# VHH binders against q04fp6, part 24

Target 1, 166 residues: q04fp6
Amino acid sequence: MKELRIGRVINTHGIAGELKIDFNTDFPEQRFAKNSELLIAGEKLVVQSSRPFKQFWLVKFSDHENINLVEKYKGEDIFINERKEPRLSEGEFLVSQIIGLKVIDEKGNSIGEIADSFHTGANDVWTIKKSNGKEILIPYIDQVVKKVDLQTSTVTIELLEGLDED
Key: E = the ipSAE of ESMFold2; O = the ipSAE of OpenDDE; V2 = 0.75 times the mean of E and O plus 0.25 times the DockQ between their complexes.

## First folded at step 18 (VHH; framework vhh_lunsekimig_d3)

Design u58 (at its last look DockQ between E and O 0.16; V2 from the best seeds 0.00; counts 0 for: placed apart)
Fold by OpenDDE, look of step 18:
Structure u58 (fold): chain B 166 residues (1-166), chain A 123 residues (1-123)
Amino acid sequence: as target 1 above (166 residues)
Amino acid sequence: EVQLVESGGGVVQPGGSLRLSCAASGFTFSSHALYWYRQAAGIERELIASIYLGGSTNYVDSVKGRFTISRDNSENTMYLQMNSLRAEDTGLYYCAAVYRKYKGYGTETYDYWGQGTLVTVSS
C-alpha cells in the first residue's frame, strides 16, 4: 500500500523537540497517538507525546527531545503506512459505510440512497440520489440526519425548508 | 490489520469467463462498501465496479452487462464474475476498501489494496 500523507511539519514549537503539524487526517488523535510510527523525510519516527494546538497538532518524537534534533524536519511531509481500521466515535462513519445507505424520512417513506459525500468548511455534505434519479445535497447535521443505522443500512433524515423535496 | 487478497486470475480467450475473489480480513466486512479496480499496462488504475453497504452495485460502462460484483458477508469475500471477456480487459485486478472519517478534521482518504490478480485475455 502506498504511504498516506497525513500532514506537513510547519515549524518547531519550543525547544523540547515538539513539531507543529498542519495535518490533513481525519484521525489526528489516532495518527498522532503515543507510540504511533510516522514517516518524515524518509525516517521512521515514533510519537512520544502529542496534543492539539489551535488548528494544528504538536508532536514530540522519541529520541528527539531537543529542537536541534528536529529542525531538519521543517517543511517535510508526514506519511503513514497504516493498515488498521480507524476507531470511530458515536456519530462518526467511514465513507465506505455511508455510500449506498438507504435514505428514508421520519415517516418511513423512501427518499433515495447516499451516492456521495464530501467535506466542507462547516459540515460534511451527503449527496442523495433519489429514486427518480435526481440528486439533492444534505448537510450532515443533527437537524437533518436523525439516525444512521448501519445494521439496517438506513439513514433517517428530515428535510428542511429550502431543500428540494420533490 | 486490514488485508485484501485477490485470486482467480488467469489466461482466457476472448469471449471466455473468469471469476475473481477477494478475501477480506481485519475490518467489519459487512459494514463496508468494496470496489474492484483494474490496471492495464501503461494505463492508470481505474474503478470498474462497486458494491455498497446496502447491496447496490455500480459499474463503469465498459463492463456493464458483462461483469457482476457480489459479496458474501458470511465468508468475508467479494466476487467479480467476468463474462464475455475482451482483450481490453487484460490487466491486474485489485479489490479495495476506502476509508475516510466523517465529523473529523482533514480529508484523509486512503485505499486498502490487495496484491492484485492478473487477468490476461488473449487468443
Scores: ipSAE 0.401, ipTM 0.718, lowest interface PAE 0.9, mean pLDDT 89
Fold by ESMFold2, look of step 18:
Structure u58 (fold): chain B 166 residues (1-166), chain A 123 residues (1-123)
Amino acid sequence: as target 1 above (166 residues)
Amino acid sequence: EVQLVESGGGVVQPGGSLRLSCAASGFTFSSHALYWYRQAAGIERELIASIYLGGSTNYVDSVKGRFTISRDNSENTMYLQMNSLRAEDTGLYYCAAVYRKYKGYGTETYDYWGQGTLVTVSS
């Protein structure tokens, strides 16, 4: 089975077997939910409990009740078992699916087409190529991107002051 | 089987050039943002350059103007052209392919990593 990397063990935490995890999901509580099966250092580990800790997540695994059992995982990558890329649930979409979508305002006026998407640490930023060839950048946040409709191949945005500065 | 295989590393004098390649297989290459990282001994991996799905690029300040990232989706290959190499550029260079999905306005991210190719800049 293929393994998808989802994070890394930064360090141990305390003496009771918690590991401090660096992760790249906005939904760590789902990712590290109790009974989730993860792979670390070639071993299958089952999450017993987890909790937030600053920008990290603390995860304790079944049968790993003290630091002596988990210190070997420091610096190791964390994987999940998936046959291929993760399945999409309803309402989920890939970053790749937004490339080329037509961008309209709330009144239906055409603005342009999505040309690219990139991450800036806090949120994704989308580039829109206007019909005149110029590009504008919009943040992918609820204040700006109101609807993504893959069936009609459109995305609806609200143009905030300064975003569409000519 | 997902694979990312770096190549093109080697020993070069300061001021020299190298071209790294990252050949990918086992996944939809064009749907991934692509990254080069480097790791010097005793230091955590650092992001050097990125290229996104539509071709936009970003670089860390220490390599701007010296390194150029590019991708060829038809050959499932990413490149890093490294010019004006310095001793401080010595390290293992890794490529990464990043799969991202949206869940509402949040994201989930999944990485594939290569094994690394060694670049040594020595006199």
Scores: ipSAE 0.415, ipTM 0.708, lowest interface PAE 1.7, mean pLDDT 85
ESMFold2 (binder alone), look of step 18: mean pLDDT 79; pTM 0.763

## First folded at step 19 (VHH; framework vhh_lunsekimig_d3)

Design u59 (at its last look DockQ between E and O 0.54; V2 from the best seeds 0.00; counts 0 for: pae E 2.7 > 2)
Fold by OpenDDE, look of step 19:
Structure u59 (fold): chain B 166 residues (1-166), chain A 123 residues (1-123)
Amino acid sequence: as target 1 above (166 residues)
Amino acid sequence: EVQLVESGGGVVQPGGSLRLSCAASGFTFSSYALYWYRQAAGIERELIASITLGGSTNYVDSVKGRFTISRDNSENTMYLQMNSLRAEDTGLYYCAAVYRKYKGWGTETYDYWGQGTLVTVSS
């Protein structure tokens, strides 16, 4: 497939044709905005309305305003028509760009380098290869990763208590 | 235009081997984490193998010791070496290339998928 997967239909919600979606983006409000075109089960559907619902997103599609019309989409993946590799905007970076970056603390002391990255479903986890050769895992969260500077090839982190335990 | 094309599927006897390939084009292959999925009839699609940008590999328990995922960035191709095949390995095998884009602490996943290649293990 040439489309990008952005989620999966988990179930219907209510009787008015809303679908409960497990999404794979931190920007669902943009991806599921009104008039957005999504691809489900090979059909192009246009978003009529959407709203957050717990850890999911509820989406209603134009011309599908009844549960009977949307039950067939249960379990289907949701795609957007993106056939080109994404472009980066200001302040954006790719996971590939952090591999090999120098890791320092807020005082500027060298800790190590980024060796790997994992997607865990909640937060990304980065592997840091420390100067002493040991590896530690850090979550990509604001409490730990303070700055990613691609110009200086440096990641600034604050290690939480327990993360540096051998 | 982004493309992923699986190949190497076919019919094989139990205990046999197959090597699947996934040829990529239209994107920076080396910047993507790579995955193999499979879907058996009547069963939900499952992740069976992955390789990160750092080269770390992971396998589902049912294929550990039998399957090996690898990548060749110079050829824009990932592979799945399947040995000691079993009947339960029968299914449609998909390759996927994935990376994450960051903006602040927000992220977005970009998934490219192939159309799949059929693997049938039968006596």
Scores: ipSAE 0.704, ipTM 0.873, lowest interface PAE 0.4, mean pLDDT 90
Fold by ESMFold2, look of step 19:
Structure u59 (fold): chain B 166 residues (1-166), chain A 123 residues (1-123)
Amino acid sequence: as target 1 above (166 residues)
Amino acid sequence: EVQLVESGGGVVQPGGSLRLSCAASGFTFSSYALYWYRQAAGIERELIASITLGGSTNYVDSVKGRFTISRDNSENTMYLQMNSLRAEDTGLYYCAAVYRKYKGWGTETYDYWGQGTLVTVSS
């Protein structure tokens, strides 16, 4: 069974069972969300609550509500079981679902087709291939991407000054 | 169950070639960016090649021009063609698949890994 390391317990925090985590995931809020199942020292633990703390994340596990129950995890690596594909919730969509969508402006004029997606530190960037073969990059942010409509296979964008120069 | 299985490793002389395969099952293969990593004894895994959903490829400088990553979405398989092999290429080669989804304006990332296939370049 394949396990993915997402951090390490560096210490306890307080007396009520919080553990201080030095994490190496891009999305600690999601990885340490309530009800997430993590593996520490070969045990499956379910997150009861979590919160950011400086450069660390504080995590409290169900049925581990005092320091005496969690001291044994100090120094242990934290894993998740990556054997199952995550389910989509209402309003979520896959990066793969935007490849090939027709891109239009707010007046309905065709701009191009989404050809690829890249993750940057701040936001994803979409590559749009125009009919002339040239490409432009747009950031996936609310100021630029106005609507993603998977039913009609379209993306509506507002072109900001300068976007057609990249 | 998500599964990635590497194959094609073995023992080869310097200057030789190998083709690694990564067979995938239990997920929609075309939804994933794909990666090859390698790990020499006693060091951390290093990313050596990647291929996006749109087919764009990237390589670390030490393999650029010698290795070629490719994907065949109809066969649910990724490949690494390794040419002009050197002793420094010896290691355990892992494939990885990265699942990305949008939630609000953020991207949630999930990684899946194979168990690795051993490449030994000897002499």
Scores: ipSAE 0.246, ipTM 0.574, lowest interface PAE 2.7, mean pLDDT 82
ESMFold2 (binder alone), look of step 19: mean pLDDT 79; pTM 0.769

Design u60 (at its last look DockQ between E and O 0.60; V2 from the best seeds 0.00; counts 0 for: pae E 2.5 > 2, grease 25.2 > 24.2, SAP .683 > .668)
Fold by ESMFold2, look of step 19:
Structure u60 (fold): chain B 166 residues (1-166), chain A 123 residues (1-123)
Amino acid sequence: as target 1 above (166 residues)
Amino acid sequence: EVQLVESGGGVVQPGGSLRLSCAASGFTFSSYALYWYRQAAGIERELIASITLGGITNYVDSVKGRFTISRDNSENTMYLQMNSLRAEDTGLYYCAAVYRKYKGYGTETYDYWGQGTLVTVSS
């Protein structure tokens, strides 16, 4: 059985056993519904109740009615068994789909090819391999990446001063 | 069906070597960044090594120079070569596959985990 990470316990909330969850799932209402079975710290826990709270989710587990019973879960990842990839909606694309795309400026001049990407907390950063073998890094933000066109296999960017570190 | 299966764990002497494998099925393996984590008793799960879609590797300081992560996209398998093993390397080793999708300029992250393979370093 394979586990899918759906969040992390940030802290306890109150004294009656609620845990504050920083989640990474498009389906928090479903994932944290009453009677859902979650995996935390190698234990199977059953959701007794849950509710949204700001950008977080508050979850209380059966037989865990006291802060002293749940404090040990602080900082732990939360998992479920999941067997399918999430669906892509219209206009969404995978990070893997940008690897190998040709990078051009807004005038159509070739800059290079996307070689890799990584996350920095606020935005993804893409590496572009230039024809001379050197690489530059660009942030994936609207100021820099103007268009991703999967049909033509191109990415249009605007190189701002300081982004082309040859 | 998405599956990740670790293998290659076992008991080994200090200074010895092990090669862990993570066999994947049910998804487009080359579309995922890949990770090794370990968990020792009483310690939270710790990221050990990672490899990006483009093959860039990273390691935590405690394993750098001793462990090597690699991927073979044609065999849908990731590896962790572990050399010069120490008692502190004892733990349950998990592989993880992570992909990201873009929604506008925002990013959503999805991950899959194996059940782990046990590594014990003892005399």
Scores: ipSAE 0.257, ipTM 0.570, lowest interface PAE 2.5, mean pLDDT 82
Fold by OpenDDE, look of step 19:
Structure u60 (fold): chain B 166 residues (1-166), chain A 123 residues (1-123)
Amino acid sequence: as target 1 above (166 residues)
Amino acid sequence: EVQLVESGGGVVQPGGSLRLSCAASGFTFSSYALYWYRQAAGIERELIASITLGGITNYVDSVKGRFTISRDNSENTMYLQMNSLRAEDTGLYYCAAVYRKYKGYGTETYDYWGQGTLVTVSS
């Protein structure tokens, strides 16, 4: 498959043809913008309207303005037509680029290095191999990760209470 | 052009073994986390094994001790060694390569999927 999965249809919503989508991006407002083309069950559908709904996104598609027309999409994955490896814009970085970076605190003290990263569904979690050889897990959130500087190969973090407990 | 192609599926008796392969092309393989999924008839697709960029593996309980996921970055290939196969292991097996891009504290996931390879365990 050459398309990129960006979510899954969970269920229908209402009777006007809206689909409730579990999305896999922090930018659903862009991916589900009006006139965006999505691929569901091998069909190209054009977004007519969309809106957030709790932890989900509701999307209505052109020419599918009735629940009877969209029930068949329940449980289907949603793809976009991206056949190339993602490109980076200014300020963007990849998970692969953080592996091996030096980790310091806000005072510049050495903590360790990034050993690995994995996705938990909510946030990415980074494994830090501390200078003493122990490993700790930190969430990639603004409360913990203060700066990622690829030029200096340095990650600045603030350890929350309890994260450094053995 | 990005591509993932599974192979190695087939028919095997209970207790038998299979080795699945997932050949990747068109992208930087070493920069992706890798996953094996499977979907049995009438059952929702499930994640069964994963391997991080750092090589850390994880398995669902039902396959622990029997299945082994591995990656060869030099060959752009992921593997799933399946031993002691059971009837309940029957299904279509998919490989996936997952890429996460950060923009500030926002993230976007890029999932590449193969077409799947069928594994049938029957006496």
Scores: ipSAE 0.646, ipTM 0.816, lowest interface PAE 0.4, mean pLDDT 90
ESMFold2 (binder alone), look of step 19: mean pLDDT 80; pTM 0.772

Design u61 (at its last look DockQ between E and O 0.48; V2 from the best seeds 0.00; counts 0 for: pae E 2.4 > 2)
Fold by ESMFold2, look of step 19:
Structure u61 (fold): chain B 166 residues (1-166), chain A 123 residues (1-123)
Amino acid sequence: as target 1 above (166 residues)
Amino acid sequence: EVQLVESGGGVVQPGGSLRLSCAASGFTFSSYALYWYRQAAGIERELIASITLGGSTNYVDSVKGRFTISRDNSENTMYLQMNSLRAEDTGLYYCAAVYRKYKGYGTETFDYWGQGTLVTVSS
């Protein structure tokens, strides 16, 4: 069986059957819309209502009207039987789109090009390869990566002291 | 429809070799980090090898030097070359693909799994 994971139940919310969801879908309004069929712990559940809550989504399922009926779902992953890739929204880009981009500093000086990306838990780290074969690692965070411009195929970074040393 | 299909499993004697394939369709294969997991009877699945979009590989110690992960983006296929097989390598081998995108400085991930291919190492 193929399933698409769209989030995880973090905890219950209140006593009337709402579950707090740490979602990773780009389409939470659609995925958690009323009457959507979700899979949790191997069970098919139908959404009765949902709403945003801070960085989370609160979801209540039909026939699950109190906390005692939903506590068992704490920590469970949430799936759907949707086999297509999620669409990209405005301002979003794929990890693959950064491979090969030119890296410049804020003055426009060339640093190198992106060779790879990997995840470290909190943020991705990008490998920049200089023309001489040396590599620099930068974190993908707002303090370091200032702009990703797919139109010009460039990435602007704040030059870290010591990265251009031999 | 996203599909991952493992193949190449079978019965082999200790010291032998097998090559597993994971054929993918229904998504942009080059946009995914790829993983091999295995599951022996009575234990949880374990990650054994991974390969990034840029081709960087990682292995658990128990297979390092014996197994080689690779990917061919033009064929939409990932491979696991398994050499010097041991009885402890017996299990169901799964491929997985992880979709990763940036939304601002955050990442969103989605996992797709194959059905598994059985590897049995016995005399």
Scores: ipSAE 0.305, ipTM 0.649, lowest interface PAE 2.4, mean pLDDT 82
Fold by OpenDDE, look of step 19:
Structure u61 (fold): chain B 166 residues (1-166), chain A 123 residues (1-123)
Amino acid sequence: as target 1 above (166 residues)
Amino acid sequence: EVQLVESGGGVVQPGGSLRLSCAASGFTFSSYALYWYRQAAGIERELIASITLGGSTNYVDSVKGRFTISRDNSENTMYLQMNSLRAEDTGLYYCAAVYRKYKGYGTETFDYWGQGTLVTVSS
């Protein structure tokens, strides 16, 4: 398979051909933008319109303006046509690149290193192995992770009260 | 071309063992978190095991103590050792390779899937 999965059709919505999609991108506005091409059940479909709906997105496809035309897509995975692994743009980084990075505070004091990363429903959680050998978990949010610098191999964090039980 | 190919499925009696393999090619295997899913007839696909880049493993309760997920980055292969198999373990087993891309505090998930391998546990 050359395509990358970006979500799954959960169900139809209404009778006008909208599909309710469970997605795994924080950029659904872009991925489901008008005229975007998606692959569902081996068919290339073009987005006509889309909108957020609770934790899902509703997407309507060109030439599929009736529920009867889209019922067959229920439960199908949604792919984008990527021939290769996604390339990184400026400011982008992969989860694999943060593993092993040094962790420091805003004063430059050494805390530890990134040992692992987990995806949760809300935010990614990173495991920091502290200098004393203890592990702590931090959420990847702007309140905690201040900077990721791949050039210096350093992550700058601010530990909030309760994150460090030492 | 990106590929994930499962193997090792088959028919086994209750209490038996199987070892599934998922051979990967066409991508940087070591950069991906790895997952095993299964889908029984009439039931939604479920996540049963995972291993992170850091090597942490997680299992659904129904397979804990019986199944073991592992990875060999040198061989671009992940494994699922299944012991003490039960009838309810019957299903199509899928492997998946997933990584996340960050842009600011936004993220995207990219995953590849295998075609699946059938496991049948029957007396």
Scores: ipSAE 0.704, ipTM 0.869, lowest interface PAE 0.4, mean pLDDT 91
ESMFold2 (binder alone), look of step 19: mean pLDDT 79; pTM 0.787

Design u62 (at its last read DockQ between E and O 0.45; V2 from the best seeds 0.53)
Fold by OpenDDE, look of step 19:
Structure u62 (fold): chain B 166 residues (1-166), chain A 123 residues (1-123)
Amino acid sequence: as target 1 above (166 residues)
Amino acid sequence: EVQLVESGGGVVQPGGSLRLSCAASGFTFSSYALYWYRQAAGIERELIASITLGGRTNYVDSVKGRFTISRDNSENTMYLQMNSLRAEDTGLYYCAAVYRKYKGYGTETYDYWGQGTLVTVSS
């Protein structure tokens, strides 16, 4: 399997061929950008236009400007064809790049290093091996992880009260 | 081109052992977390074993003490050693390689799957 599921068609929207999509990517603006190629029900479709709609996205595809042409896609999963490893844009990094990075606080004090990472479904959780040998788990959220600097191989965190209760 | 290919499946008697392999190509294997799934007939696919980038393993209760997941980054291969096999272990076994991309606090999962290898445990 070389396809990545990025969402599911929930329903049609309006009569102009727009589809309401429940997406599972954090980059819908990129994935549903104009001229993007998506795979739905084994068909390659090209995005003509897209826009956010509440917690969903509305997407219109080229040559599918009528509701009658898109009703068959209801309930179908949406895929992108990723036959190669993901490319990184500016500001992007991979989970593999954080393993082993030095962890410091906002004052520059050493805390430990990133030992592991795993996805919980809600957020990624990073395991920090502290200088004292103990491990703590931190969620990858803006309240905790303040900066990831791959050039200096440093992660800056703010430990919330209760995270260090080992 | 990214590929994952499972092998090692077959027919075995209860109490027997099998060793599954998942050979990877076309990507940086060491950068991926690895998973074994299985799907029995009429049952949803289930995660049975995983190994993180840090080498930490996890197992579902039904296979704990019997199955061992491992990886060889030098060979781009993941393994599942299955001992003390039971009839309920019968199913199609899939390997998966997964990592996450970050942009700010947004994330995206990239996962590759094999085609599966059939394991049949029967007397």
Scores: ipSAE 0.705, ipTM 0.862, lowest interface PAE 0.4, mean pLDDT 90
Fold by ESMFold2, last read:
Structure u62 (fold): chain B 166 residues (1-166), chain A 123 residues (1-123)
Amino acid sequence: as target 1 above (166 residues)
Amino acid sequence: EVQLVESGGGVVQPGGSLRLSCAASGFTFSSYALYWYRQAAGIERELIASITLGGRTNYVDSVKGRFTISRDNSENTMYLQMNSLRAEDTGLYYCAAVYRKYKGYGTETYDYWGQGTLVTVSS
């Protein structure tokens, strides 16, 4: 089957069967909700409970209530069985949809065009290519990116001092 | 429906070269960041190379200068050119495609994986 990777088991936690999990989403509570069916090491496991722990998520699986039952999963990737792309809900958009958008400041002045994006630990970074061929990098956070308007193909940003070095 | 299929693995002598391919179907290939991972027996899967939607590449130090990732969006195919192979490069090589969406300023990330192609560097 075609599996979608959603995280990795990095270690056990305690003696009661919790696994410490590194994950790819900003919404792990939904991803690891009770009764979710996950695949680890080719086995179907059902989430019994989960909770946050530092930058990780702790997950306990039904019928796996002892460290000896789960230590074999250490280092394994976590998957779900999915045959198609996840759907977009209202108000959501793909990272790919921002490539090529015109970037303007709060007054409407052109700054450049989105050329690329990449993920960092806390936020995505967007690359803006200016008409002079230089690039600037901006974080995708509410302090910097004020509006994404797919209808007009524009992105409005607040230009921070030092980001637009000549 | 979503499918990634690696090919081009095999047995090669130290110092040799291989070119891996990752053929994709069932999704809009140009909209995904693409990755090569490798995994030797008994160790964790290691990210070794990546290429963004805009074509920016990154490599781990151990392969930099020897491996080259590329993508051909018109052929829905990603490549890994591996030169100057070493015994340490032996392992199962996976391609991955990453779907990422924004919900407000947060992101949800979904990885699609191939089944892997074996590379053995042995004399």
Scores: ipSAE 0.433, ipTM 0.720, lowest interface PAE 1.7, mean pLDDT 83
ESMFold2, look of step 19: ipSAE 0.388; ipTM 0.675
ESMFold2 (binder alone), look of step 19: mean pLDDT 80; pTM 0.781
ESMFold2, fold request of step 20: ipSAE 0.418, 0.428, 0.412; ipTM 0.697, 0.723, 0.702
ESMFold2 (binder alone), fold request of step 20: mean pLDDT 81, 81, 80; pTM 0.790, 0.787, 0.785
OpenDDE, fold request of step 20: ipSAE 0.689, 0.683, 0.683; ipTM 0.844, 0.840, 0.843
ESMFold2, last read: ipSAE 0.378, 0.420; ipTM 0.694, 0.718
ESMFold2 (binder alone), last read: mean pLDDT 81, 80, 80; pTM 0.786, 0.785, 0.784
OpenDDE, last read: ipSAE 0.691, 0.677, 0.657; ipTM 0.845, 0.845, 0.837

